VH-VL binders against q9vpl3. Designs and how they scored, part 385

Target 1, 224 residues: q9vpl3
Amino acid sequence: RGKINIQRPKAPHYERARVVAVTQPKYPELPKAKSCFKTRAERTQQQQENPYNEIIAREVRNWLDHSRLVAFFHLSSITADDIFRVRVQLHKQNLHLKSYGSKIIEQAVKNTRYEAIVPLFHSNHCIVFSPDPEKTAALLRIVRRVPQMVLLGGIVEETMLSRNQLVAYAQMPGLHAVQAQLVQTLSQAPGHLIQQLQAHQNSFVQVLDVHAKNQMNEETPKST
Short names: E, the ipSAE of ESMFold2; O, the ipSAE of OpenDDE; V2, 0.75 times the mean of E and O plus 0.25 times the DockQ between their complexes.

## First folded at step 13 (VH-VL)

Design C128 (framework fv_imvotamab_arm2; at its last fold request DockQ between E and O 0.36; V2 from the best seeds 0.71)
Fold by OpenDDE, fold request of step 14:
Structure C128 (fold): chain C 224 residues (1-224), chain A 120 residues (1-120), chain B 112 residues (1-112)
Amino acid sequence: as target 1 above (224 residues)
Amino acid sequence: EVQLVQSGAEVKKPGESLKISCKGSGYTFTHYWIGWVRQMPGKGLEWMGIIYPSDSYTRYSPSFQGQVTISADKSITTAYLQWSSLKASDTAMYYCARIDYGEYFGFDYWGQGTLVTVSS
Amino acid sequence: DIVMTQTPLSSPVTLGQPASISCRSSQSLVHSYGNTYLSWLQQRPGQPPRLLIYKISNRFSGVPDRFSGSGAGTDFTLKISRVEAEDVGVYYCMQATQFPYTFGGGTKVEIK
């Protein structure tokens, strides 16, 4: 009895092959495991204009329009508890941490001056709002302790700033401090100018006096 | 501290008009939604509608559409719920509550409630 | 409208014992952006409702850690690990995934 070649099983007789083909249990296609990964395409198609999103978009727009400081953050594996802690800290500084869906944000900023922020919202994000641009330094100080919050950029006084620009802005002395310094400098400027002018005049007078003395000495005839 | 203070209890007759108020304090009134919730005696909670005080945009529950009017005066940080003609069936506790979609996506702070009694 | 069904209607509990309240929605509460906007409210006798849990499992400010929320899709649970006397009241689940917002029928927690 010939060695059954397990690697190349002889094709069954035609009749047997037909019977096997017909009697093969049609196993219901296992429900294609809905790949939990809704393909980007399926996520895009459900652009169901959710009237609900439009309503919420109004809130987002209102916050954007009335905030002088807006900062955008990426959230990386942050827990709800961590978010809560950060929120409390921010709130003490009159900083408001908000989270909205990307589509809501897109709808809120569509055809507005804020449309350029849309690319920032492709993952988990949060936004911090403040009516006070001077709170930028406080914001960055708080967020520095939260590695899960990554600064992406922001808006200060209606100007969009990159991450680096926001950091630089936070390092600048407050407007009032700068103004105070300017006033001080300006108040000192006249005094310094007067001093410099007087110094030159005094030097000139001294030189003239020396010259006059020398001339008088030359005109005194050596009475032999 | 965030507070919502509602107007006092009302006793009315059927057919009368009524306007109750909800004053917000301790937060920027224009940036948060105000919702109204009805609770009939011994019953559960019913969402009536919401208003965004910044622009006075309103959304009503279908069950309350045309039955009540929700309004707001942002200058005095006050929201209103009003009836043109009360019915006995309007007897209930009415709550105003703040909604923050950016944080809680629900009612975070509630007023103390206004009891409305409509009896012949 | 999304129908919210709570069970049980009444939950008599012994002090110090755990309590569990179930809330089922007639539709998935998962929003198009993947978030589920389910909240739990507590209403003590003679008081207004207060927020306990938001977005399924997050405790609101001032809420004790004995309260926890869980669930996904259409099935949600509020748990109280150790019931205290102050926990007496009616608990409501609420969905804010779509308009109109709807509440569960409420579960009355009382001390045996």
Scores: ipSAE 0.871, ipTM 0.945, lowest interface PAE 0.5, mean pLDDT 89
Fold by ESMFold2, fold request of step 14:
Structure C128 (fold): chain C 224 residues (1-224), chain A 120 residues (1-120), chain B 112 residues (1-112)
Amino acid sequence: as target 1 above (224 residues)
Amino acid sequence: EVQLVQSGAEVKKPGESLKISCKGSGYTFTHYWIGWVRQMPGKGLEWMGIIYPSDSYTRYSPSFQGQVTISADKSITTAYLQWSSLKASDTAMYYCARIDYGEYFGFDYWGQGTLVTVSS
Amino acid sequence: DIVMTQTPLSSPVTLGQPASISCRSSQSLVHSYGNTYLSWLQQRPGQPPRLLIYKISNRFSGVPDRFSGSGAGTDFTLKISRVEAEDVGVYYCMQATQFPYTFGGGTKVEIK
């Protein structure tokens, strides 16, 4: 077992660096969908805009953190006058219509429980924020007359809901209404108590089932 | 209705300190930015900086960094602009204005202005 | 810093005639993933500024339809189709695409 090529011994740093450079395989180009290679102009633009976008992302995070109701919509072409009228109607119900760039939303929710919402902002969109989850029914009633706003889903009490789940939630009485119904039922004639308790139990079970299923859904990533 | 009400006009001497205020009402104060804009007599508008009252995060224009302090007290829905030592060149009208990045991406509502006169 | 240059500096206009105000930025105002954040403000005599136009061409609430904005990239225009007496004042363009926010020098519209 003898070597004839004298250049194969453990080479010093200089010789190893030279040999490695000559024999290095070409690295493949990154996939276009994930390209990390950017032109000089693109890198300069990105570096200047990312810190600025963080300012705006701070606002988005604050709205998300302080809104017990968040609803996501696809937004078709709509006149400024029409969207303004919708905004006024929503504002009267403490519902706040906002629109942010998709990259800003991605930056705002990165590494948070909200990260799953990012795909919803692939197209034209708007978001409605409110501290009042009881206003979900009012929201849907107002938007019903606005075909340019198409409900995609939402977040209620930090639970992600699909479009159908959010619609179902809107039809249920609020916690205060459920508590008031229980008091009224206990004060009513005995013959109606069982029927009304069964109705209230069914509505409560529906809310609990939606909440439980959403928590199971939240444990699974929506990436595929 | 959204309102920004600023403190009254001030007449000061060089070297004195001053703190002017901007009280917001008719909206959720902590959810919108407040910016300060200077207008020197007979001149245009200059952006001084912004603050987010929710967490007091601030950004200053480089021209005003170290020259003024922007602050807010969200419990009384009030933003402030403060000088530690006024100069005669600080004579100007000062406006506060609200920023809504979720819709207009600019100064949508303005205070009435606070005239600051610094003379010896 | 993005320099905003307005022309003309003064625009005397006969009542009912059009006015046109130009604003040019030293750099593109197009945000790489967002809109172009160019606004127009009106400051009537003795009053604070008010928002007229946002994102180049959208009228703010309560702004008459005689005001219109247009432009792209670095060149923007505010037009008043028929100047009314209440339109007297100074008009500013403003960019919010990057910090620091900067304003044009202003254009004074007057009735002659």
Scores: ipSAE 0.769, ipTM 0.888, lowest interface PAE 0.9, mean pLDDT 80
ESMFold2, look of step 13: ipSAE 0.754; ipTM 0.885
ESMFold2 (binder alone), look of step 13: mean pLDDT 92; pTM 0.943
OpenDDE, look of step 13: ipSAE 0.857; ipTM 0.930
ESMFold2, fold request of step 14: ipSAE 0.759, 0.738; ipTM 0.886, 0.869
ESMFold2 (binder alone), fold request of step 14: mean pLDDT 92, 92, 92; pTM 0.940, 0.939, 0.939
OpenDDE, fold request of step 14: ipSAE 0.871, 0.870; ipTM 0.943, 0.940

Design C129 (framework fv_imvotamab_arm2; at its last look DockQ between E and O 0.37; V2 from the best seeds 0.63)
Fold by ESMFold2, look of step 13:
Structure C129 (fold): chain C 224 residues (1-224), chain A 120 residues (1-120), chain B 112 residues (1-112)
Amino acid sequence: as target 1 above (224 residues)
Amino acid sequence: EVQLVQSGAEVKKPGESLKISCKGSGYSFTHYWIGWVRQMPGKGLEWMGIIYPSDSYTRYSPSFQGQVTISADKSITTAYLQWSSLKASDTAMYYCARIDYGEYFGFDYWGQGTLVTVSS
Amino acid sequence: DIVMTQTPLSSPVTLGQPASISCRSSQSLVHSYGNTYLSWLQQRPGQPPRLLIYKVSNRFSGVPDRFSGSGAGTDFTLKISRVEAEDVGVYYCMQATHFPYTFGGGTKVEIK
């Protein structure tokens, strides 16, 4: 009904359509609305103009992907000399101290399994990376003397751990030490086993569980 | 501990190709960027570009885009700077340097430099 | 590209006296995420550059505390509190806040 559709108008029709269109406030908005479909050239130019998102995100993802231990800390004000001493101690243990901007971290982990770490970066922070999850105890020992670094949590073997879970992980004996302790316990009389269980209940339960799993895994197929 | 060792000086004629190398050691080569910097005789420093050896992602300065090729071979912990056709204006000292965006946001360790001389 | 202007071009200094080098950028070096990526490099005669100061004021590993950096926005300063013979060389400021990375023209520090 009523009004002619917008098309390539003749002179009188075009002038009438232009008059109606001028009285509608919608004309100023059209040239500012950019298409959500950007050309390949526009995408390439935008990438070149702000390359830090790509560069830093690439570095962050590479460290995350090649680190079996990742620990997140809140970082209070610390002198350059003090942080240097901490960095040297960490480096001797194959522990790598890094800091990145919070918005860059958000972009780096978007659409990855690491997205859950984003809330940890609301304040001054640092991250420690290592390929060696056995170095968790060494990490915590070194930073215990550094009150400016407050542990927030971490990732071990791709599993997110809270602060308390990471501390507990660091206190567990190594697999070799657990196996040696179990062998020693099994060689003792039943009274010794009960006394050790009472004195070291959590650790001993873990030792027995590891030994049982190792024995089940070591069974060979029966000959056929 | 961290070392960047570059290939030796080169004397070339205009139009020849050249590939110079930068071998990293004492650190996890694939976790850090390598940048290339030119120093023309008696002049200051110019950034040429960077590469991430883990995946060979490369960014060039606009002044050098299309004039050089930056590459890396992570299996031998080596980065490269390459010209397909040298010009006399390419006569310069060329440095490689490591970049750590997680700490210093700049060139923390430098190679010894490779002098390239191009003359007819 | 960001132009980095250093002054002076040459700074002859008596041994044990201070030296001061200025660096000015054509645009603010404060990154949109809040950091300022201004570095100072030292190039001793016949040697490659080495990092002295990063992020305006932080000394790199092994750099003596007689070197200090300061500044904000577009104006930055490197100071050597007491120049020693080993400090002879050319000093460059460098910005990494904007692509492409750019360097100042250099300042030659010499012992009188």
Scores: ipSAE 0.675, ipTM 0.853, lowest interface PAE 1.4, mean pLDDT 79
Fold by OpenDDE, look of step 13:
Structure C129 (fold): chain C 224 residues (1-224), chain A 120 residues (1-120), chain B 112 residues (1-112)
Amino acid sequence: as target 1 above (224 residues)
Amino acid sequence: EVQLVQSGAEVKKPGESLKISCKGSGYSFTHYWIGWVRQMPGKGLEWMGIIYPSDSYTRYSPSFQGQVTISADKSITTAYLQWSSLKASDTAMYYCARIDYGEYFGFDYWGQGTLVTVSS
Amino acid sequence: DIVMTQTPLSSPVTLGQPASISCRSSQSLVHSYGNTYLSWLQQRPGQPPRLLIYKVSNRFSGVPDRFSGSGAGTDFTLKISRVEAEDVGVYYCMQATHFPYTFGGGTKVEIK
């Protein structure tokens, strides 16, 4: 049983984290005397004003804007070594695993088309970016071997997908494959049409031949 | 493989202008920050500033603000450090390095350095 | 600016023996998000700096397991369990929690 690091408690499972977040009693903020500790709000505001957050938020936005595949994962008790291994595997597939703070992500996506992703970042999380949506299957294959990475959802070609939708997408033949199949089908259609046309012609000729033969037989006088 | 290749050593006189370069390869140049670090002869490392090549957003250390200009050309995956007027005190090794805020929050890959010598 | 103080300035070490370098910050390096952005860099003679440790205790790719980082808040330590000849150089701590980024003064590791 890995030593529970009391100094860095493992973030709870995302479902548990959500329940805990919802069930946490909202204690009325005691009127803090002006002389005491900057309110959480003031700290948060100061944090928002930190140029550092702006810098990182810019990076996050850039990754989002230039990625055709974005996948969001919850991390459940994953070690640094495990993350490193996964990162290496992903990198070989031109998949980029990144981790950002939830507040940074919130700042990055505020007033953007990506604002809907904010609720996905309630616990330890990571994001995988790719310029190639065809790498979705590869991504899922790699992640299947990492039980600590739980797929939450993703963005493919600017469309937000649920976990199930993303899995379904990965199972679909690539656009090129589908196109190739379509071309193949279309290329076969004329051949089939020609065959059908020829079949009708052949049938017609056969009928004519039979008719001609019958007429010839009828014209052969029964030499009594 | 991620590589940063810097321009060659420079020998200049005080008052001359200089622009040195750092070319990135093996990664998406526009997604990662480039920082410049000065190392004076026999001294430690000094952070100068950073640039985001995607939009050329730049931040400087207060000590270097107005003293140098950091720029980037994303089309050729190159970052630049330039002086309008060199001083003898600018004699140093200059390093470019990549910054990944999504993983390492530091300089993960470094250029080989450019030695700048300013002498009368 | 955050002042990073490294000790010792010089660390003569016998081959195969452990080495320890300390880095102290003038302020806490714990970011508002809970992470501590402290890195350790190695600079071998005539070479550029190389990343060894990031976020206090994580080894960068290709870094041998003899290197380890620890610490919290304002006190950080880099340890080399068994010093090898290739470990000769200057080691720097760097903080990236506060702008501007700052480096320690460096610690020179030499072989006795």
Scores: ipSAE 0.770, ipTM 0.889, lowest interface PAE 0.7, mean pLDDT 87
ESMFold2 (binder alone), look of step 13: mean pLDDT 92; pTM 0.942

Design C130 (framework fv_imvotamab_arm2; at its last fold request DockQ between E and O 0.38; V2 from the best seeds 0.69)
Fold by ESMFold2, fold request of step 14:
Structure C130 (fold): chain C 224 residues (1-224), chain A 120 residues (1-120), chain B 112 residues (1-112)
Amino acid sequence: as target 1 above (224 residues)
Amino acid sequence: EVQLVQSGAEVKKPGESLKISCKGSGYSFTHYWIGWVRQMPGKGLEWMGIIYPSDSYTRYSPSFQGQVTISADKSITTAYLQWSSLKASDTAMYYCARIDYGEYFGFDYWGQGTLVTVSS
Amino acid sequence: DIVMTQTPLSSPVTLGQPASISCRSSQSLLHSYGNTYLSWLQQRPGQPPRLLIYKVSNRFSGVPDRFSGSGAGTDFTLKISRVEAEDVGVYYCMQATHFPYTFGGGTKVEIK
C-alpha cells in the first residue's frame, strides 16, 4: 500500500482529522507535482528515444542546402552488391546516393522550403545529391540500367522539377539556373493562370499579357 | 579516396592539456560526421562522441561528457579531441572515424589512431 | 546503455574451416523507424578497425564474400565460410540503434 491508502482504516475522529490533513495537502500538491514531473519526464523520454531526429535532420538539411541537383527515386528490393556498384558509378560523377527513413525526412524538412518533398517518401526510397547540376544526364544514364531505382522527380538550382521536367532538363546543357527556371515556368503556365484567377481579375490580365508577348516574339519575326 | 589522417603519438604528464587532430580528405568533409573512439591498452572499443563539422553540433557519450572536448575546423577539414587536464587513465589509442547516416549508419572509414601516453 | 555480449572470446580455427561469431544485445536493436543498425568490424593486429558488415547483413566495399552477417532483434551472427590467413584479428559487433553507441567485447580469431 501507498501512504495515501493508510488514511482509511483509522479511528473516526483521528481518521477524519488525519485524512483531511494528509489528503488535502497531497491532493492539490501531488497532482500538480506529478503533472509537472510527468511532462518533464515525457519530454526527456521523447528526446532520449529519438535523438536521430536532430542528428540526421542536420545531415539531410546540409545535403539539401549544398546540392544544386537533388533527385528522388523509389527503391525496389536490391542486393547490397548491386546497390554498391550503382553507388560507385554515381560517385565517379560526383553523385551521392543516400537513403533516410521517411519519418526522419519529415522531421528534417518540417517548416522549411523543402517541406513539399515529404509525399515522395511514402515508400522505400533513395536520394541522389550533387553540387553539379550538369551531371543530371549522367545520373539518368547510370540509373537507366538499374530498374530497381525509379525516378520520381528532383530539385535543380532550388527549383522543384517533376520526373518529366527533370528528364527534359537533362537534355539541355548550359546556363543551368536559367534552363531550370524556364522548364518549370513553361510546364506550369496553366497552373499559374489558375492561381491568378483565384486572386483578382487585374492580375489575370497581366499574366495573359506576358504569355501573349512570349508567343508573339516567336511568331512575329519572318523576314529579319 | 577517403582518408582520415591523425596527428602523431603523444607522451604527456598528468595535468597537461592536449589536443589531437584528425584531418579528412578525399570526400566532402562537412557532409559527414566524425566520431571519436577510445581503445585502452589491450581492451576493446569505446565510443566517445560525434561532431558534425558543418555546424559543430556535438554529442558525447555520458561516460565522456565533461571529460573531453570534441571540435572541428571545417576550413582545414580537421576534427579535434581535446583534454584540459590529462590523467594517467587517459592512456589509450584514440581513433577518429567517419559516419554516414545516409548509407552505412556506422563507422565506414577510420583514422590510423593516435597513441596517447600519460605517465608520472 | 545497451550491453553487447560476444561469444566466443577466442576462436582458434583451422585454415579453410568456417568460423562463427555471436553477438547478443541487452535490448532489441530494431529502431522504431524500422531499421536495425548492427555493424561488424575487423581489427587486424596493429591496425585500426575496419567496417565489414553494416545494417546486419550488408557487406561493405572490398569485403570478401566469405563474410556474411545475419540476425534480428537481439541475436546476431558473423560467419566466415572458410577462414584465410588474413582473417586473423579481433572482430567487434557494434550497435548504433540506441545512444550511446556500444561495442561488443571482441572475438579473437586465430589460426590453430
Scores: ipSAE 0.732, ipTM 0.874, lowest interface PAE 1.1, mean pLDDT 79
Fold by OpenDDE, fold request of step 14:
Structure C130 (fold): chain C 224 residues (1-224), chain A 120 residues (1-120), chain B 112 residues (1-112)
Amino acid sequence: as target 1 above (224 residues)
Amino acid sequence: EVQLVQSGAEVKKPGESLKISCKGSGYSFTHYWIGWVRQMPGKGLEWMGIIYPSDSYTRYSPSFQGQVTISADKSITTAYLQWSSLKASDTAMYYCARIDYGEYFGFDYWGQGTLVTVSS
Amino acid sequence: DIVMTQTPLSSPVTLGQPASISCRSSQSLLHSYGNTYLSWLQQRPGQPPRLLIYKVSNRFSGVPDRFSGSGAGTDFTLKISRVEAEDVGVYYCMQATHFPYTFGGGTKVEIK
């Protein structure tokens, strides 16, 4: 009885092959696991048809227009509880943490001065709004304790800032402090100028006095 | 603290006009939506419509479209619900509620309600 | 409109015992952004509704930890681990994924 070549099984007899082909249980195609991943395209299409998108876009725009501080964050594996805790802390500082869909944000900022922010919203994100740009330091202090919130950039006084620029901005003394310092410096400037002018005059007078004394001494004939 | 204070109970006759109010305080009134919800006696909650006080943009439930008018005066942080001609079927408790789409995506704070009674 | 069906209509519960309320939507409440906008509201007798749970499972500020929400797609559940006297009232689920907003019919929680 010839060695059954398991690697190249002899094709079954034609009749057997037909029977096997016909009797092959048509396993219902496993419902193509609807790839739970609605293709990005399908998700995008469904997003366009939601009547709430326009409504929410209006809200987003209003926040952007009336906020003097806007900060954009990436969220990395943050829990709802963590978000809640952060939100409470931010709220105490009149900082408003909001989360919107990327498509909503796109719609909200389309054909506006904010359109450049769209690339920041490709992943899980949140936005912090504030009417007070001086709260930037407070914001960064709070977020520093939340490693799941990564600063991407922001808007301060209608100017878009990178992450690094926002950090630098937060380190600057407040406008009032700078103004106070300026006033102080300006108030001291006249005094310093007067002192310098007087110093030069005094030095000049001293030199003249010495010169005059020397001339008088030369003109006194040594009465031999 | 966020508060919504509604106007007092109303007793009206069919055919009369009515305007009830909802005053918001303790938050930026122009940044949050105000919604109106009807609750008929002994019944559930029905969404009527919403308004964005910043620009007075309004959306209605199809069931209430043309039946009521929602408005707002942002200068006094007040939203309104009004009827041009009341029906007996309008007898209900009416609630205003704040909507925050950026956080809760729903009604987070509610007014105390205004009872409207329409009887012949 | 999305139909929200709550069960049971009435839930008599003994103090200290758990309660469970189910809410089923006629369509999936999963939004295209990946969030599910289902909320639970509590209405105590003679009071306005108050928010308990938002986005299926998040407790609103001031809500006790005995309240929990769960679910996905079309099936959602509100659980009260230990019912207290103050928990008496009508509970509503609300969907905000689809326009217009729609509420469940309510579940009345009563003390036996």
Scores: ipSAE 0.864, ipTM 0.942, lowest interface PAE 0.5, mean pLDDT 88
ESMFold2, look of step 13: ipSAE 0.725; ipTM 0.870
ESMFold2 (binder alone), look of step 13: mean pLDDT 92; pTM 0.941
OpenDDE, look of step 13: ipSAE 0.795; ipTM 0.897
ESMFold2, fold request of step 14: ipSAE 0.703, 0.680; ipTM 0.853, 0.849
ESMFold2 (binder alone), fold request of step 14: mean pLDDT 92, 92, 92; pTM 0.940, 0.938, 0.939
OpenDDE, fold request of step 14: ipSAE 0.864, 0.850; ipTM 0.943, 0.930

